# Designs tried in a protein design chat: VH-VL binders against Prolyl 3-hydroxylase 1 (P3H1). Part 4

Target 1, 115 residues: Prolyl 3-hydroxylase 1 (P3H1), of Gallus gallus (Chicken) (q6jhu8r557to671)
Amino acid sequence: SHLVCRTAIDEKQEGRSDNSHEVHVDNCILNAEALVCVKEPPAYTFRDYSAILYLNGDFEGGAFYFTELDAKTQTAEVQPQCGRAVGFSSGSENPHGVKAVTKGQRCAIALWFTL

## First folded at step 10 (VH-VL)

Design p0 (from m3 with heavy chain S33R D102E)
Fold by ESMFold2, look of step 12:
Structure p0 (fold): chain C 115 residues (1-115), chain A 122 residues (1-122), chain B 110 residues (1-110)
Amino acid sequence: as target 1 above (115 residues)
Amino acid sequence: QVQLQQSGPRLVRPSQTLSLTCAISGDSVSSNRAAWSWIRQSPSRGLEWLGRTYYRSKWYNDYAVSVKSRITVNPDTSRNQFTLQLNSVTPEDTALYYCAREYPEYWAFDIWGQGTLVTVSS
Amino acid sequence: QSALTQPASVSGSPGQSITISCTGTSSDVGGYNYVSWYQQHPDKAPKVLLYEVSYEPSGVSSRFSGSKSGNTASLTISGLQAEDQADYHCSSYTSSKTYVFGGGTKLTVL
């Protein structure tokens, strides 16, 4: 498991546009320019399924989103809510990232499963 | 708290082998979440990644092209450490050598050893 | 010659913002979101400030932010403070399963 937090807790932090997590794939090394995800060590190739459990929802921004392999074309978005879990396969079919947190602090637990 | 403690000789003669050790506390050299790298720094070349070792069901190594013919990075599970061996050194290998934990979740170096200045001279 | 290009030095006054660039190729900065930034004070080991282009690890000031466009990554330091005076290094993962570093940037806080 992995505790992940990102914050924008004052006026100077409001309106940040940098992602809280850049687009990646959990079990391979994504090259978004070449449109390839290389499933090779030292990447965590043993991850088969991923889950995110949200610990809070009292923040703005921080949406979880999926993309094509280009890491740019958004295909889905999930709004975090306290107690919501997002589960997905860890492979190249699910590149994903987290948008900027614009107010408050987003915290979640990441989980990975090996079959 | 994870710490990396370096040891090894600070003076090496040309043509000999530079050998350094990095002892790990608070983590395991065989962790399937980490990789273990050597990086050096000199005024003329800045930071330069040399190579790594890591365990993923078996042991792997990756090395920078510039040193690939001369370098070996080995784990020692029983002592929870990893070593740098750089053969056939020249004065151009004089540098401040760091070991670092590579965190492949984000492909970066989150924990560094204290550094060892190694001088290669007659 | 380093594999990634950084300006040799930048300067700013307390309270200002500055940006340090890191330019590579499509085989490193351009192809991967695995750019990291390190702060190095004199006689100290580098310390990670950002990884994954823009992610701030726990314990790093939110005054540091990162971005990338094409083959160029950027570190921005807002609200400059005297303790920000240090060397700053960028790094990227590469398509050959290695890392490359920039030549480093000396930040002077005036």
Scores: ipSAE 0.539, ipTM 0.845, lowest interface PAE 2.1, mean pLDDT 88
Fold by OpenDDE, look of step 12:
Structure p0 (fold): chain C 115 residues (1-115), chain A 122 residues (1-122), chain B 110 residues (1-110)
Amino acid sequence: as target 1 above (115 residues)
Amino acid sequence: QVQLQQSGPRLVRPSQTLSLTCAISGDSVSSNRAAWSWIRQSPSRGLEWLGRTYYRSKWYNDYAVSVKSRITVNPDTSRNQFTLQLNSVTPEDTALYYCAREYPEYWAFDIWGQGTLVTVSS
Amino acid sequence: QSALTQPASVSGSPGQSITISCTGTSSDVGGYNYVSWYQQHPDKAPKVLLYEVSYEPSGVSSRFSGSKSGNTASLTISGLQAEDQADYHCSSYTSSKTYVFGGGTKLTVL
């Protein structure tokens, strides 16, 4: 598990479209250009399921989102909320990222499970 | 806290083997979450990744093409360290050598050794 | 493998924002979101500033931000301070299962 905290950048908060964590896959190496995710070491290929638990909610932005392998086409978005947990399988079926935090500090715990 | 401590000769003659050791504290060389890399730095070539060793149910090594034929990166679980061997060195191998922890969670080098200047000279 | 392309030097005054570019190919910067940035002061080892293009590790100032478009990653330093004077290096994972670094950028705070 990992504790992840992200603080909003003081400047250029309006109209931000950047990410606090770019799209990746938890158990393989994502090449978005080639539209492949190679499940090989040193990636954590043993991860089967992932989860994120939000520890606070006194921030803005920081949405969790899923994409296609192209790391651009969004397929789903989850708004952060204190106590909310998002779980998903760790493979190439669930590329995901985190949008920029625009105000405050976002803290969450990332969890991974191996069957 | 994780720390890397480097050791080894700082002067190597041409055609000989450059050998360095990186001792790990606060982590394990056989960690399934880390990889252990060697990186060198010179004014002419900047930073250059050389190779890594890591454990994922078995040991793996990856090497840069530029040094692949001459390089060996070995783990030592008994001493919790890993080593660099670079054979047939030339003056072009003169550089500041770093060991570093590659953390695939971030695909970056988050912990660095103190560096070892190795000079190849006759 | 050829190094990533960075400007040799950049400069700025205190309080300003500067940007350092890092240009690669589809086999590295363009293919992966695994671009990292490092700050290196004289006689010191590099220190990681950003993971995966834009992620800021604990202990790093929020003045550092990262982005990527195409084959070019960018490091932006806002509110430039004297202590920011250093060399900055980009790195990327590659399709050859290796890492490539940029040539480094010397930042001078005027």
Scores: ipSAE 0.831, ipTM 0.938, lowest interface PAE 0.5, mean pLDDT 94
Fold by ESMFold2, look of step 10:
Structure p0 (fold): chain C 115 residues (1-115), chain A 122 residues (1-122), chain B 110 residues (1-110)
Amino acid sequence: as target 1 above (115 residues)
Amino acid sequence: QVQLQQSGPRLVRPSQTLSLTCAISGDSVSSNRAAWSWIRQSPSRGLEWLGRTYYRSKWYNDYAVSVKSRITVNPDTSRNQFTLQLNSVTPEDTALYYCAREYPEYWAFDIWGQGTLVTVSS
Amino acid sequence: QSALTQPASVSGSPGQSITISCTGTSSDVGGYNYVSWYQQHPDKAPKVLLYEVSYEPSGVSSRFSGSKSGNTASLTISGLQAEDQADYHCSSYTSSKTYVFGGGTKLTVL
């Protein structure tokens, strides 16, 4: 498990569109230009499922989102909410990132599972 | 708190083997979350990644093409260390050598040793 | 020659913002979100400032920010301070499963 907290840099981050976490895949090496994700060491190839558990909800921004392999075409988004969990397979079907936190502090626990 | 402590000779003659050791405290060389790299720095080349070792149910190595024929990076689980061996050195191998922890989640080097300046001359 | 291109030097006055560029190819900076930036003071080991283009590890000042467009990544230092005077290096993962570094940029605080 992995505790992650991100805070709005100066509480005046209006209009910020950069990501708190860039798009990646949990068990392979994503090349978004070539549209491939190579599953080999030292990547964490043993991860089969991933989960994010939100520890608070008193912040703005910080949405969790999924993309296609291009790391640009958004396919889904999960709004943060205290106690909400997001579970997904760790492979190339689920590239994902986290949008900028624009106000307050986002805290979540990341979890990984091996079958 | 993770720290990397380097040791090894600072003078090596041409054609000999350069050997350096990196001792790890606060983490394990066999961690399935890390990889362990050697990086060198010189005024003419800047920073140059040389190679790594890591454990993923067995031991693996990856090496830069420029040194692949001469380099070996070995773990030592008993001492919680890893070593660099660079064979057949020339004056062009004179550099400041660093060991570093590679964090593959983000593919970056988050912990560095202090560095060892190695001079290759006769 | 370094695989990634950085300006050799940049300068700025205290309180200003400066930006350092890092240009590669589609096989490194363009293809991967695995660009990192390191600060190096004289006679010191490099220290990671950012990884994954823009992610700030714990203990790093929020004055450092990063971005990427095409084959060029950028490090921005806002609110420039005397202690920011150092060398700055970029790095990227490559399609050959190696790392490449830029040639480094000497930042002078006037």
Scores: ipSAE 0.512, ipTM 0.840, lowest interface PAE 2.3, mean pLDDT 88
Fold by ESMFold2, fold request of step 11:
Structure p0 (fold): chain C 115 residues (1-115), chain A 122 residues (1-122), chain B 110 residues (1-110)
Amino acid sequence: as target 1 above (115 residues)
Amino acid sequence: QVQLQQSGPRLVRPSQTLSLTCAISGDSVSSNRAAWSWIRQSPSRGLEWLGRTYYRSKWYNDYAVSVKSRITVNPDTSRNQFTLQLNSVTPEDTALYYCAREYPEYWAFDIWGQGTLVTVSS
Amino acid sequence: QSALTQPASVSGSPGQSITISCTGTSSDVGGYNYVSWYQQHPDKAPKVLLYEVSYEPSGVSSRFSGSKSGNTASLTISGLQAEDQADYHCSSYTSSKTYVFGGGTKLTVL
């Protein structure tokens, strides 16, 4: 688990398209071009469940989103809110990323669980 | 605060074995969150990843195809170090050698040793 | 003959923005979001600037940003400063469970 903070470059950075965290999977190595996620060391294959806990909500952008294995087709989105948690299985079912923070600073705690 | 300190000879004769050591402080060579790599740099080839060692319930190694037949990367848990051995060196192995901590969360190298220039010459 | 292609050199004046490209294949830059960028000053070890294409670790200036499209990743340095004069290297994870690096780009701040 660790603290993750991402800050917008200048508070007026509108239209930013880069992600604060690119799409990945927590317990395997995603190849989005080949549509596979390889669960082998040194990836953290022991992670079974993941969670993100948002520490603040006074920012814009920074949405948490899920995709298909292609890392492009968005399947769900969770808007950050102070005290909101997002829990999900760590495997290839849940590729995910974080969109750019366009104003302010996003801070969250990432947690991983082994069953 | 993780630091990597390299040691080893700077001159190696052709056909001999190049041997380098990387001492780790502030982390463990057997950490299940890290992997430990050797990377070299030369003017003609730039940076070149050579191989790694890491512990995940057992020890693993991965090596670049270009050196796989000649390379060994070994951990030493009692001294908290890892070593590079490159057999049968030629002048093309002349390079600045780095050890680095690989951070598999992002698949990148976040801590580097100071570098050791190794010259292979008769 | 590096696996990833970078321009050999790039230059800019203080205050300008510059972009350094890093072109690979579908088996590395195209397939993975595990592209990283390293800054290297003369006689120093490389220092990581960005992970995961665009992730800025704590303590890295916000003037550095990254992106990727297809098989090409880009590092953009905004507001060039004299201290930015250095070599810049990209790297990517590969489908062979290895890493590849670009040939490096020498940035000259005019």
Scores: ipSAE 0.537, ipTM 0.843, lowest interface PAE 2.2, mean pLDDT 87
Fold by ESMFold2, look of step 13:
Structure p0 (fold): chain C 115 residues (1-115), chain A 122 residues (1-122), chain B 110 residues (1-110)
Amino acid sequence: as target 1 above (115 residues)
Amino acid sequence: QVQLQQSGPRLVRPSQTLSLTCAISGDSVSSNRAAWSWIRQSPSRGLEWLGRTYYRSKWYNDYAVSVKSRITVNPDTSRNQFTLQLNSVTPEDTALYYCAREYPEYWAFDIWGQGTLVTVSS
Amino acid sequence: QSALTQPASVSGSPGQSITISCTGTSSDVGGYNYVSWYQQHPDKAPKVLLYEVSYEPSGVSSRFSGSKSGNTASLTISGLQAEDQADYHCSSYTSSKTYVFGGGTKLTVL
């Protein structure tokens, strides 16, 4: 039931076409070939909900996207915008990644909550 | 700034127990954000992950199959450190031993100790 | 011997782009996006360059990039510099809750 919060700021990755963060799940260990996400330590199994708050928008790339468990089939995409928040459950229903930041610096706060 | 400082003997006789200590500054051995690993490096096997300890409501350990029957990794919360104990050593255990902070957010080792060369010989 | 296969050596001239491969199996590199790369200069501890296949931590040059296809991960160094001469190691998380490393690659800057 406890609220656990964390702040993160991504590193600048100019000129890249690869993902800024590969697809993962916040509270379990994703194996995309086996289509399973194992919720066990040392993964952060205590995370129940996740949120990303974008602090700026003066960069290119860096779209946040969701996938199926295969880490390939994109199901949704969120374009960063200063002050935009993205909230989602931390479990295997929401595998997600971040596309490459091709110009500028992406700044966001990551938050995790425990119920 | 997080730092790992290693200590322990550099010479161990065959059949004895190799024991090394890793002192942590700038972080806690009981952090629910980290795990604490031992890794060794030798000419014959390169880098080899040995095992880890971590706290998630209780203490856990995971060990490499190659050393599973002989290894113990223990935390010491009062001294903010963790130890490696490897029993029944042979000359094959001669290596440069590192402690490292495991960063489970990305499943990698972001902070390493300075390394301790341990020789197993008579 | 090593669980992950890397070329033993690679070389390049300053300014060139080079790539180091790291091949594993479906139980490590293929199944997980938890591949990391480490640079090791002589007599120094390894230093992380990339984790999660392609994520570059603060203080690491943007000249390092990473990717993965199937069971093979790759480290690419663009704009090769003399300071890049070092050993490079890949690592992956495994389905048995362990880590495995590659045998290492000696990069020589000509």
Scores: ipSAE 0.543, ipTM 0.824, lowest interface PAE 2.1, mean pLDDT 86

Design p4 (from p0 with light chain Y55W)
Fold by ESMFold2, look of step 12:
Structure p4 (fold): chain C 115 residues (1-115), chain A 122 residues (1-122), chain B 110 residues (1-110)
Amino acid sequence: as target 1 above (115 residues)
Amino acid sequence: QVQLQQSGPRLVRPSQTLSLTCAISGDSVSSNRAAWSWIRQSPSRGLEWLGRTYYRSKWYNDYAVSVKSRITVNPDTSRNQFTLQLNSVTPEDTALYYCAREYPEYWAFDIWGQGTLVTVSS
Amino acid sequence: QSALTQPASVSGSPGQSITISCTGTSSDVGGYNYVSWYQQHPDKAPKVLLYEVSWEPSGVSSRFSGSKSGNTASLTISGLQAEDQADYHCSSYTSSKTYVFGGGTKLTVL
């Protein structure tokens, strides 16, 4: 479990469009140009399920999104809210990222489960 | 607070084996979340990743192609440390050697040792 | 494994913004979002500034930002200060399960 915070608290952060977390997969190593995700050590291959718990919602940006293996074609988006949880399988079916926080601070807890 | 403390000889003769130790405090060499790397720095090559060891149900190693035939990185769980062994050294192996914690969550080196300048000469 | 290409040196005046490039191939910078940047002051070990292209660890100044386009990653330092004078190194994960570093960039604050 990790506490993850990203803050947009100065001029350089305001209006930025880059990601706070680049698109990745939790239990394999994604190569988006080759469209493969290699599930082998030292990646955390033992992660079977993932969850994100949002600790606040008083910020702009910071959306959680899913993509195809190309890391570009967005397939779903979740808007953060205080107390909202997002659960998903950790494998290659769920590449995901977090968009830039443009105002305020986004805080969440990441959780991983092994079956 | 995680810290890496290096030790080992600073002068090695050509054809001998360079051997360095990295002691870990605040983390475990057998952590299933980390990997443990050696990186060296010289004026001619800059920073150069050499290899790593890590535990994932068993011990693994990965080595840079340039040194693969000469390098061994070994864990020591009882002393909570890991070592670099580089065989058949030449003056081209003269460098500042670092150990570092590799954090595969982000595939980067977040904690570095203090560095050991090793000179290979007669 | 191909080394990553960085400019040998860059310079700027206090208060300026500067950008340092790091160019690799599709087997490293292009294929993976696992580029990291390290600041190194004289006689000190490198210190991580950014990883995952643009993510800054706790305790790193927000004046450092990163981006990537194709096979080139960039580190931008805004509001240059004298203490920013240092060497800067990029690193990328590779398709061979190894790492490569750039040649390093000496930043001089005029």
Scores: ipSAE 0.480, ipTM 0.825, lowest interface PAE 2.3, mean pLDDT 86
Fold by OpenDDE, look of step 10:
Structure p4 (fold): chain C 115 residues (1-115), chain A 122 residues (1-122), chain B 110 residues (1-110)
Amino acid sequence: as target 1 above (115 residues)
Amino acid sequence: QVQLQQSGPRLVRPSQTLSLTCAISGDSVSSNRAAWSWIRQSPSRGLEWLGRTYYRSKWYNDYAVSVKSRITVNPDTSRNQFTLQLNSVTPEDTALYYCAREYPEYWAFDIWGQGTLVTVSS
Amino acid sequence: QSALTQPASVSGSPGQSITISCTGTSSDVGGYNYVSWYQQHPDKAPKVLLYEVSWEPSGVSSRFSGSKSGNTASLTISGLQAEDQADYHCSSYTSSKTYVFGGGTKLTVL
C-alpha cells in the first residue's frame, strides 16, 4: 500500500486540463501508442486487484478516471469523496489516471491485492 | 529510511574491470517492489542508464545495449547489496557512477547512492 | 539509444515561469507515460521531481508541473526562486526495457 497526497498548483488554477497522474496500468507496461500492455517484469504482474481509498474531501479536482488502451478515450470517472473507495481489476482492461487537483490537497491510499 | 552506500576503487587501468558495490539499508535487494540500477554521469554523455537487477519470484537482469557485452549486475542477498562489474574498460568509461533504486510503481529512480567517481587511466 | 533532447540552458528571473522541453521518439517519450524529471544541484545526486510525466512525489514543491504532447515532455517551474538554480534531467522508459536520459538543462536564476 501507498499513502499519496497531492497539492494543487496555485499558479495554474485556471483552465486546467492536465493530469496529476497520467494514465497507466497496475500490472503491465502500457504502450498507449501501440495499444498494448505488456505483462512482464519488472512490472508488478502479480497484482490482480487495485483499490484507492480517499482520506479527505476538502479539495477540488483530482477525479479518478478510466480509459481505453489509447490512454485518451475516457470510459468512466469517479469523483473523490472522503471515505470513498474505488476498486478494480489490475489488468489492461482498466487503464486509469487522476485529473489535476485544482484546490487544496488530495490524500488517498492505494492498495493492491494478489490472489 | 532507505539509503544506498557505494564503495569500490576510484581508479582503474584500461582493459581492467571496474567493480563497485552498493549497500542497501532500509530495504531488501530481494524486494518484489523495487529494482536496483546502476547509472553513470559524464560531461560528454550526460546521465546513462547501465543496467539493473531485481527479484520477481526469480532474479532478472536487464542491461543497456551500449554496455551489454561488458556489464554484470549481481545481487548479494547475504549482505543486502548489489554490485557492478564492467569489463575491458577504456577512458570512455570514466564517469561518476551511481547506484539507484528503480521504483517500478512510478518507473523512476527515487533513491540514489552518493556517487563514485571512477577514472580510467594508465 | 540516443539521448532525449533538452535545451542546454534556460534562464529566468525570480517569480517568473519557465519551461524545459524533453523530446524523444515513439519508442520512449511518445510511447509511454513513464517520463520522470530530476533536479541536480552541484555535487549532489539527482533528485526526482516528477513521476509518470506529471505525478508529484511527496515533499516536492507544487511549483513543479509536467505535461506531455506527442514525443515531447515538458517541465514547468512557476514562481522561480534562487534555489531552483540547478541542472534538470528528463528520463523515459523505453520499448527495449531500458531507460534513456536527456542531455540535461542548466537553469540559471537571474
Scores: ipSAE 0.807, ipTM 0.934, lowest interface PAE 0.6, mean pLDDT 93

